# VHH binders against NADH-quinone oxidoreductase subunit I 1 (nuoI1): the designs that were tried, part 1

Scores and structures below are computed, not measured.

Target 1, 152 residues: NADH-quinone oxidoreductase subunit I 1 (nuoI1), of Koribacter versatilis (q1is57)
Amino acid sequence: MSIAPLLRKVFLIDLIKGLSITFKYQAPKDCQTEQYPQERPVITDRFRGQPMMKLGENGETLCIGCNLCALACPENLIAMKSDRDPVTKKKVMVTYVYDVSRCMFCGLCEEACPTQSLKLGTGYEMALYSREGMVLDRKVLEHRTAPEPYEK
Unless a header shows other numbers, all headers, positions and changes below count from the first letter of the chain; Kabat numbers aren't used for antibody chains.
F, E and O stand for the ipSAE by ESMFold2-Fast, ESMFold2 and OpenDDE, each averaged over both directions (binder to target, target to binder). V2 = 0.75 x the mean of E and O + 0.25 x the DockQ between their complexes.
Where letters were taken out, [cut] stands.
The coordinates of atoms that the task and the answers printed are left out; those that the model quotes come from them. Centres of patches stay.

## First folded at step 11 (VHH; from p3 with D52Y)

Design q6
Fold by ESMFold2, look of step 11:
Structure q6 (fold): chain B 152 residues (1-152), chain A 122 residues (1-122)
Amino acid sequence: as target 1 above (152 residues)
Amino acid sequence: AVQLQASGGGFVQPGGSLRLSCAASGFTFEDYYMGWFRQAPGKEREFVSAIYWSGGNTYYADSVEGRFTISRDNSKNTVYLQMNSLRAEDTATYYCAAGTWSLFKSEEYDYWGQGTQVTVSS
């Protein structure tokens, strides 16, 4: 009676019982983890991944240069340059920069965009060896290309 | 080396038409805005037309709106300017340019061609 708790501690019975539980779940059918990269998750439409900018059906930019996405970003990761059309005097977006290195994928910029030009796409494989490649410009965003990960 | 080769200039009668071409090499053409600028003797260089990298948006100076048409062929790395209803005031050296920082301001374009002369006279 009184010796049982001592023997249990001397032989590490609680540790062995714990180890047996984790060993029981070693069977592949009980594995709950995704075995990336051989198994890849199903990505839904509402996923907030790599930012992109949509073009219209004729390849025209949908961005009107309003800067609302930059104002909405809590990390201030977005910068744009707009020029005024000499005829219409309306702003035209010409340069756009999005720094994904500190992006938390909150989607506030997407929600702020009045023309739905900027969106967070489904791309999730964005790791790079350097921070420089994580600054996306207009060309990357509109061509829907991700920066190339890992240089070799 | 980056090269922009403009061609198609010449002498035309008022009301005539002319088609300018600008062939590009040495850079990724499809990533650049293309523009046409002109400079008459004794005047500053002025904006004529520009086209978005995809070809989806085109822009024109007020003086050429409705008369000139810009287009690009990304498979041939070439931008075109179709000039119709030419006037004596259109006489100038026409320059093609490529850039990513502006559509309208000549000082912000990265690469420039040698120019082609367009002369409109009786």
Scores: ipSAE 0.368, ipTM 0.689, lowest interface PAE 3.0, mean pLDDT 82
Fold by OpenDDE, look of step 11:
Structure q6 (fold): chain B 152 residues (1-152), chain A 122 residues (1-122)
Amino acid sequence: as target 1 above (152 residues)
Amino acid sequence: AVQLQASGGGFVQPGGSLRLSCAASGFTFEDYYMGWFRQAPGKEREFVSAIYWSGGNTYYADSVEGRFTISRDNSKNTVYLQMNSLRAEDTATYYCAAGTWSLFKSEEYDYWGQGTQVTVSS
């Protein structure tokens, strides 16, 4: 073994070179990392975040109970029951469940919704310590409030 | 009285195009699917395409996806089915229908128009 390779190993020259390069790019001028929660990302209009149900102008549901959103979901995380209104004879949604804990935020359910009732909003701070709160029903989805921002 | 008047059927060669029209009157279109079904001789009626009137969402059977396009003109209360790249197997009587309950089940549609014949043959 040539003395040169041995010396390089002993003095960890390659490691030091690697570390020096890594640290060089840690300079603030080269840092592209946002310091959450002090710095929050700019959310775009196409952002797919917290699911919600839009209401009509009078606070009525826009959901027609068609179940297309559930069928479109690759994770099968949407379940609903529908019935026929005895007066209007229209299909109506009775129950609606959205398990956000299994959601991959693909937006297929939103695209499938003929009334544009279901939407993935701009909220992204949905972390909980338990899955129990991640099963969203109609009430939660229709009365979405802005999440309380996390503060360090 | 509710009326669905379909037109635009005819004879066309394979690879040709037709445009069906369905003029609707007598009901409010809100919350309705306006759809097309077809029935060939000796076969069951099958779903072809539908559009949700208010939202504009479109739906197609797998057999016509990419070849047929459904659209609506709100000012005319008319639904159109542009059929391109027609095949012999597309030969059928086409029916316009309106419903609010199910998209794919013909028995759950509330209103039907008269049939218009589409024949694709060389």
Scores: ipSAE 0.011, ipTM 0.250, lowest interface PAE 9.5, mean pLDDT 86

## First folded at step 13 (VHH; from q6 with F104Y)

Design r5
Fold by ESMFold2, look of step 13:
Structure r5 (fold): chain B 152 residues (1-152), chain A 122 residues (1-122)
Amino acid sequence: as target 1 above (152 residues)
Amino acid sequence: AVQLQASGGGFVQPGGSLRLSCAASGFTFEDYYMGWFRQAPGKEREFVSAIYWSGGNTYYADSVEGRFTISRDNSKNTVYLQMNSLRAEDTATYYCAAGTWSLYKSEEYDYWGQGTQVTVSS
C-alpha cells in the first residue's frame, strides 16, 4: 500500500514539466518594436481615419455629385451642392462639406460612393484641429496628404 | 480690391488661334473655380469654359469642345483660355469670372473681369 503517494509525486513532477513547456509557448514574444522610437507610427491599411476625396491621375475630381454618401451617413454629416452641365444635364459636384466632429468612421459613405472618390484615409491628426476646423470642405478633402508625426 | 484683368484678345483670321489670360488679385485665387463666358453684341452671355480650383476638371460648351483649352496657374493667379480653330461664330467679348457656387450659371459667379474682345474676320 502506499503506491498513491509515490504516484502523486511522480505525477506532480511530470505536471510541472508540462506547465513549464506551456508557459514557454504562451510567454510574450519579443515584437518588432525596436524601430518604433526612431520611426513614425505606422498606420495599417485597414485604419479608417479622416475622410478624403481621391483625385484622378490628372488631378480631376472623381465625384459625380450623386449625393449617395450623404444619404448613407447615419449621422447626416455630409452636405454637398451640385450644378448641372447645361449640355449633358449631368450633375457635377461644386461644394462638399463633411463634419468630422461627429464621425464614427463607419465607412458607409465610402461604400456608397460609386466612383470610389470618397475614402476614409489613414490620417490620425484629427486631434490637432479645433472643433470649428472639424468641418472639412472640398478643398481640404481633395488636398489631404499622408499624415506627419505630431511635433507640437 | 478684387480685380480680374482679361487680356490677349484681338483680331484673327478664321482658323487662327488666340490665347486669353485672366490675372486675378484681391481674393484667394486657389479657393475659386474660374470660368470663361462670352457675349456677342445683341446676344446674351453664354458659357464657354470652366476649371476647378485644383485644375484637374475642365468643362466646355459643345460649340468649343475640342478647339478651346482652359488651364490655370495658381502660383501666378492666372487662368488661360487657348482658342484654336477660331470661327466667325466665336466673335464676342470674353469675360473671365471666379466663383464658388456654380460652374455654368453666370449669375452665380462672384467676381467678373471687364472682358477682352475677340474678333474673327470674315
Scores: ipSAE 0.006, ipTM 0.298, lowest interface PAE 9.0, mean pLDDT 69
Fold by OpenDDE, look of step 17:
Structure r5 (fold): chain B 152 residues (1-152), chain A 122 residues (1-122)
Amino acid sequence: as target 1 above (152 residues)
Amino acid sequence: AVQLQASGGGFVQPGGSLRLSCAASGFTFEDYYMGWFRQAPGKEREFVSAIYWSGGNTYYADSVEGRFTISRDNSKNTVYLQMNSLRAEDTATYYCAAGTWSLYKSEEYDYWGQGTQVTVSS
């Protein structure tokens, strides 16, 4: 038996080789980490982030209370109630709830919306220290703006 | 049994403050708006304020916006209405209510508490 394998074990040669490779990739030139929040990623137009409801030009809802977004959600985090408008006799959305804390940002709800009322925006800084504020109702979704950037 | 126990009403001078409390029991609040309505003599019951329990979203009537603040304590299952800068027109019997359907329509609320009188007079 060659003494070579034993010597390799005693001197931890394989460990040292592994460590050398690890340290080699720690060079600043090879660093791919962004220094958030000082350095933020470039967000594309199709980024799926902050949920919102678009309003019409007159401030009217574009939602027709069809419930397709709720049905499309694999997490079942969307709930809505609808009623008939007493004048037009059309189905209208009354209440809407979106639990963003459970959202995986898949965009199926957005795709399912026939009026393109529900959108996932480009905002991503939505972290909170509690669950409060993560369950979004109609008012919040319709008036939601880009989140305030986090600053240290 | 579902109970909404309101308290904190009383007599105050114009410009004064009161804090109403509504302790709720007997149901889960997850999908409820917890709201306050008021009714003055000879007038219809009107929406004052509500909070969506799960999200903490707050809503106010235009007449009380900036003066009243609604809040909740999850540990006590209690809703508070801080009323500042009270006016004579705020005089009414105030009712705590819980509902899941509509925010502003009193007839669509499921549960109601007993009224507490608020009187604003010099």
Scores: ipSAE 0.017, ipTM 0.302, lowest interface PAE 7.6, mean pLDDT 87

## First folded at step 15 (VHH; from r2 with K65R D110K)

Design u4
Fold by ESMFold2, look of step 15:
Structure u4 (fold): chain B 152 residues (1-152), chain A 122 residues (1-122)
Amino acid sequence: as target 1 above (152 residues)
Amino acid sequence: AVQLQASGGGFVQPGGSLRLSCAASGFTFDDYYMGWFRQAPGKEREFVSAIYWSGGNTYYADSVRGRFTISRDNSKNTVYLQMNSLRAEDTATYYCAAGEWSLFKSEEYKYWGQGTQVTVSS
């Protein structure tokens, strides 16, 4: 009776064989991964990243306070408050809250916005040490007080 | 300490002009909507004008639209109200205010100035 199959299993020859194969691929020429942060991916313009709200040329808000972005969000992470202009009787957005910590970057809020004020930008480095910092207000979304970038 | 110092009031004849100023300190001026309110003797405080934190949007009460112009200078932490074509009905104490949660409702403004008297008579 041959002990070769048993010996192979007892001494983990297949495991060692596998380790030997992966060891052969330690050469830098064989590295197929993208070495973040020294190597970074090309970011396309259609990337769905850090949310932002666009302002007009004179810094006016383009948001009309319609609440359609909040209704479209599947995670219900958007909240806004609006006032009515006593002259025009139109809604004016005054506060806006976006909880990025629960955002899946689906883009439904961007598609729902009738004035294209809300947009998912190209930023992807959004890590923070606190959850409170992940709740963005209108100032951060309008890029007046952008979150500090990640520091090494 | 938060301070809003309103100035520029005075006596003026009907049809005249005044420019009110409100200098702010003790808070981040750029983060706040600024508004002007007025209160005549025996009347409730009423909305006059408001301006968006960036200065891009301006809002006016119907009674003052076309006559008053609000502006802000975030480098000087100051909001201005240019009042033209003044009428006797514009006589009141004018208050500047800073708010985060409303443009139009006085109850929701957080910081208030001491006011400056504007009197239009003769």
Scores: ipSAE 0.271, ipTM 0.625, lowest interface PAE 3.9, mean pLDDT 81
Fold by ESMFold2, last read:
Structure u4 (fold): chain B 152 residues (1-152), chain A 122 residues (1-122)
Amino acid sequence: as target 1 above (152 residues)
Amino acid sequence: AVQLQASGGGFVQPGGSLRLSCAASGFTFDDYYMGWFRQAPGKEREFVSAIYWSGGNTYYADSVRGRFTISRDNSKNTVYLQMNSLRAEDTATYYCAAGEWSLFKSEEYKYWGQGTQVTVSS
């Protein structure tokens, strides 16, 4: 016969063979990837994720207004304002700003905090449609709790 | 519109007690520090008490420490000042205020109530 039918035959056989291979792997049991968000990774305690500020058992702030976290940050992402208590003369943190949009999650701010108030938590879902929402204030940082780890 | 409505003032004898309330509306109450300030006639407004947004930290002026107790109920958007062992020097108009940027400085508080009169006399 002519080479045209042979080429068509070879091409069709190769195409069908290729399609059959991909079709064999269509079953959900053969999926090798982790299918976020239906399947989520297990996050360890050492994960350096979304920053948070811990409160004490009575809801009191653990931050002493020392500004050491701001000094330790290589990107200068942290700004805080403190008032001095007129009675005790101690600093009280009143505003705190953390710009997560430029954060590289290095953990130096966590290491610098003497009361371990600031922590890089386990939150990893930080995407937003605007950069303005990436600037976190005191309330956002203090209201956070670590998400429960997903169990696979 | 933002509204802070202070109430609970009145006449009391020295050594008596009053409880002031300040109901808030028109803003997210949980985001704000709350404070009480007072102003006697012919005097400047002075700091009385302040409370952290969570209620976990409270702050008092020296003149009222041990006698006044500040508290807040974030479910009712209300801050309270329990005033015990009242003295004639406590006579003033008491203002509640909400702020984000200071606990102690009246000029940095954002929203203010209308005030409630407290008069302590025999």
Scores: ipSAE 0.429, ipTM 0.716, lowest interface PAE 2.4, mean pLDDT 83
Fold by OpenDDE, fold request of step 19:
Structure u4 (fold): chain B 152 residues (1-152), chain A 122 residues (1-122)
Amino acid sequence: as target 1 above (152 residues)
Amino acid sequence: AVQLQASGGGFVQPGGSLRLSCAASGFTFDDYYMGWFRQAPGKEREFVSAIYWSGGNTYYADSVRGRFTISRDNSKNTVYLQMNSLRAEDTATYYCAAGEWSLFKSEEYKYWGQGTQVTVSS
């Protein structure tokens, strides 16, 4: 056995070489890290974030209570109740619940919505101290509030 | 009451420049797309440009890309459309609009300002 390979192992030359390469790429000029929240990411229009329900022009619900979004959800995090309007005899959504804490933001529910009522918005700052606030009801979904930006 | 006030339209020669302004009152653009649309006589209203206020994303129709620049001033709650290298085909009534859901579809913009006329002619 050549003494050279043994010496290389003893002095951990390969490890040192590996580490040197790793540290070489840690130069500040090569750092692409965004300094959140001072530097916020640019969010695209197709970003899948906080779920919302779009309203009609007159503020009416566009949801027809069809339950297709709930059926499309692989996580089964959507629950809704519908009833028949006694006057119009049409099916209407009465209650709607979306558990965002279990959401993987896949967008299948949005795609399944025939009226395009359900949308995944661009909001991404949804962190809370409790899961209770992550169960979104009809009122929260239909009445989107401006996101509260995170500040240090 | 929520309103959008547009200004800056006028007459200009081909190759000239104009700057449109749209000031919002009664709300902020924090979670809105602010879009510019235009409508020429006998034509359908078409998308021109939009900016997502919070993210700063800008979007342009192919016909105006490289010539028009959309920007925002948060302190004034105002959006600007700098129009350079204007052409005769840019002649239209320009409308500013605010929307939450869709970028390119006028039907999904909730608030609309009054139109401002832009005329490009020799």
Scores: ipSAE 0.000, ipTM 0.182, lowest interface PAE 13.8, mean pLDDT 85
Fold by ESMFold2, last read:
Structure u4 (fold): chain B 152 residues (1-152), chain A 122 residues (1-122)
Amino acid sequence: as target 1 above (152 residues)
Amino acid sequence: AVQLQASGGGFVQPGGSLRLSCAASGFTFDDYYMGWFRQAPGKEREFVSAIYWSGGNTYYADSVRGRFTISRDNSKNTVYLQMNSLRAEDTATYYCAAGEWSLFKSEEYKYWGQGTQVTVSS
């Protein structure tokens, strides 16, 4: 033949690596084929899970009642009501509803929040909610603690 | 049965202090905003103070800001109003209330206490 065995070998290796990349894209789930080294995914701040509303260091609400999260949601899953403080005239959020049952986890609401009060958390515990519990209110959103990072 | 039991009222000289307490039962205290309202004879009920469910935010009417301090103890299901530098215009019946839908609007508070009389007179 006109091709040396070594040249044929390196040529095939390059083609195999190219096909391997394409095969990885055929499984678009973030459940990667078993990784080597076997590293668990690191859940980052950009990871989007169950919504939560952060409280400040002293337990104060960080929400300013601007309604920007509701306006940013393409599925209109968020509704809030604000009262205006009769002295300062500033808005104070008093009710908040988030319907996670239809949430696409796009993060637009989190990005729209100017005080970073609303965050899509890192928890994967949504399957534990009943369907009656998939409409989250202020009580649930503010009592929720950030889950530990996903390790598995 | 839901109960809000206000106490700590009484007669006090101008410049004196009182501490009102409101003990709650029959509902999940930690889920509610708590507020104090007052009503003088012949006057409409007015907002005095409110506190966020966590205790982290407090709100005051302009007439009491700097003199009154609202606080809550969720482990004891109790809200407090420390009233310092009392004036004759603070004379009223003080009501505690619990609500989920408003901090400032009395008509939107769900549960109400019986009130406690505060009288500031020389």
Scores: ipSAE 0.442, ipTM 0.745, lowest interface PAE 2.4, mean pLDDT 76
Fold by ESMFold2, fold request of step 19:
Order: structure tokens, then C-alpha cells, then sequence
Structure u4 (fold): chain B 152 residues (1-152), chain A 122 residues (1-122)
């Protein structure tokens, strides 16, 4: 029986080699991950975050009441109500509900919006203790502003 | 408690002007559409004007379009109705209202003021 191969198996040399490699990578300088919440990412404009509804420069709603965003949502999370203006007979959006609790942030509602009123903004810290706060209405969506840029 | 205080009514000659105001308290004014309705004796309350919560969209009944201007000042929690070129048919009690479910339907407005009388007569 050769003693050299047996010693290698008895002393688990391959295991020790593996442990030495992982030990060398314990240095914090080799960490590639962002350490949330102490480190936070810079969020680009293409990020699909918390929904918002943009207003025009005069504060006017850009929504025309077309319901296309609700039809595009795969989880059916959007509901809206429109009234007709008695003079123009055109639809005017008056209530809008967006349930963020089941939202998968796919962006299909944003793509469906013809006036680009609905946008998935850059907000990503949306956890709440209750589901009721996850149902956003027109007021919450339209009061949102672009989040402040993340600053470390 | 929620309160809508309408003021600015009075007697005016035909062709004259009045400015109604409605001061709100007890709720988040910025979250509500504001509207003006009027009711003459023996008639149904009718829509006059409404304004979006931001002030960016305004809506008017056909009978008042071009003569009345609605505005709001969210910093003062106040909505205004500037009434120009008043006619005898504009004589009514004017009510301000706050709502979130409709701009045009009086039955869906949540909070109502006490009203202010506008009388247009020679």
C-alpha cells in the first residue's frame, strides 16, 4: 500500500486547500455585493419602482380615462372610474386605484398609457405592516414626486 | 370637525360681478375636488363648476361657461368662484362642496357648505 496517497486522503488535503481559498477571500475588499441598507444603489430612470401619476406643467391631469392601463395589467391591479363632462361629453378620470401589494413591476401599464401619465418611478422601499396601505389611490399617485437621488 | 364656509354673496345688478369664496377646514384640502352648486327656490340643485385638486383642470356648466371662473388656493384651503356678467337666472343659493368620487354629481360630494345667497335683480 503506498503511504503518500493514503496520507493525502487521511489528512483531507483537498479539503484544506479549499478552506484556504475561502479564507483568503474573507477580506472585505473582495466583497462585490452592496450592503443594504448601509450601501444603496444609484437608481436609473429605467427602474421600475413604485407607481406614480405625472401631472402637466399647469398641474392638470394627463390621464384621459381610457382604462388601457387596467386592461394591460396581468394581475388586474388597477381600477378607475370616469365621469363624462356634461358640456364636452368627454370622459374625465375621477378615481383611480392601484393595488401595489401584488404588483410585479412589469411596466405593461406604463407602456399602455397613451399620454404617459402613469409611470413606474424609482421608489423601491415600499414595505408596510399592512395590506391596506398598499392600495394607492389617485391622490397618493399624483402627489408623488420623483424620489431624491440616492446619496451614500 | 369638517367645515366649509361659503361667503361673498349679495345683491347685484344684472351685468355685475361677485366673487364667492369657500374656506375649508378639518380635512386634507389638497386631496379633494372642489365644486360649486346652486339651487333656486323650487328647483333642483344644479352643477355650476368644479376644479381638480391641483387646480390644473376646471369644469363649468354650459350656462356659466365664459362668465364664471373657478380657482383654488391650496395654501389657504380656499376655493373661489368669480362670477362675471351676472344675469337674473343666476339668482340662487350657491353651495361649495368637496368630494373625491365625482366632479359633476352632487350626490357624490362628501362635504357641503352652508351656502351663500346671490341675488341678481335691478
Amino acid sequence: as target 1 above (152 residues)
Amino acid sequence: AVQLQASGGGFVQPGGSLRLSCAASGFTFDDYYMGWFRQAPGKEREFVSAIYWSGGNTYYADSVRGRFTISRDNSKNTVYLQMNSLRAEDTATYYCAAGEWSLFKSEEYKYWGQGTQVTVSS
Scores: ipSAE 0.418, ipTM 0.708, lowest interface PAE 2.6, mean pLDDT 82
Fold by OpenDDE, fold request of step 19:
Structure u4 (fold): chain B 152 residues (1-152), chain A 122 residues (1-122)
Amino acid sequence: as target 1 above (152 residues)
Amino acid sequence: AVQLQASGGGFVQPGGSLRLSCAASGFTFDDYYMGWFRQAPGKEREFVSAIYWSGGNTYYADSVRGRFTISRDNSKNTVYLQMNSLRAEDTATYYCAAGEWSLFKSEEYKYWGQGTQVTVSS
């Protein structure tokens, strides 16, 4: 029995060789990591990020209070109240709640919206220290701006 | 104390115009619907128009759509109802109201102003 294989095992030569290869590729030139927040990812138009409600040209609500977005949500994080116009008999959304803290950003709610009022925007910097700020009402959703960029 | 002060009512001929104002004190409308209701003698109080203050979304009864325009001035904490092409059937006492959870139901409006009389007659 050649002593050589045993010695290789005892000194973990194969492990060391493997580690050396791994660490070799840790050189800065081989790193492809974006250094957030100094380097930010390029966000595509189809990115599903911060929820918002689009308004009509005159600032009118596009939401018709149909509740399809709430029904489509697998996390059940959408709740709304609607009134019915006594003359037209059409539903009108009065209140709207979207709990972003429970959102997995699947986009099903957006797809379900017949008026394209509800959208997931391209904003992704939505982290907060309090959950209270993650429960969005219609006021926030209809006037949502781009998130404030995080800076170290 | 929270108060809604309505003004701008008066007497006008058919086809004329009036502008109602409702100034709020003691609170802001940020999370409210600011609405106008009217009540004619012998009739029930009815919804006229409302604006969602923070969003600027406007709502109108069918009877006034195209003739009335609701607007707001945030700096004055005041809502306006521009009433054009007034008709005899628009004669009523107009009330300013602020509510959070209901748009068309007067019972859900928390704050009410004093009525201002609008009379449309030849």
Scores: ipSAE 0.015, ipTM 0.308, lowest interface PAE 6.9, mean pLDDT 85

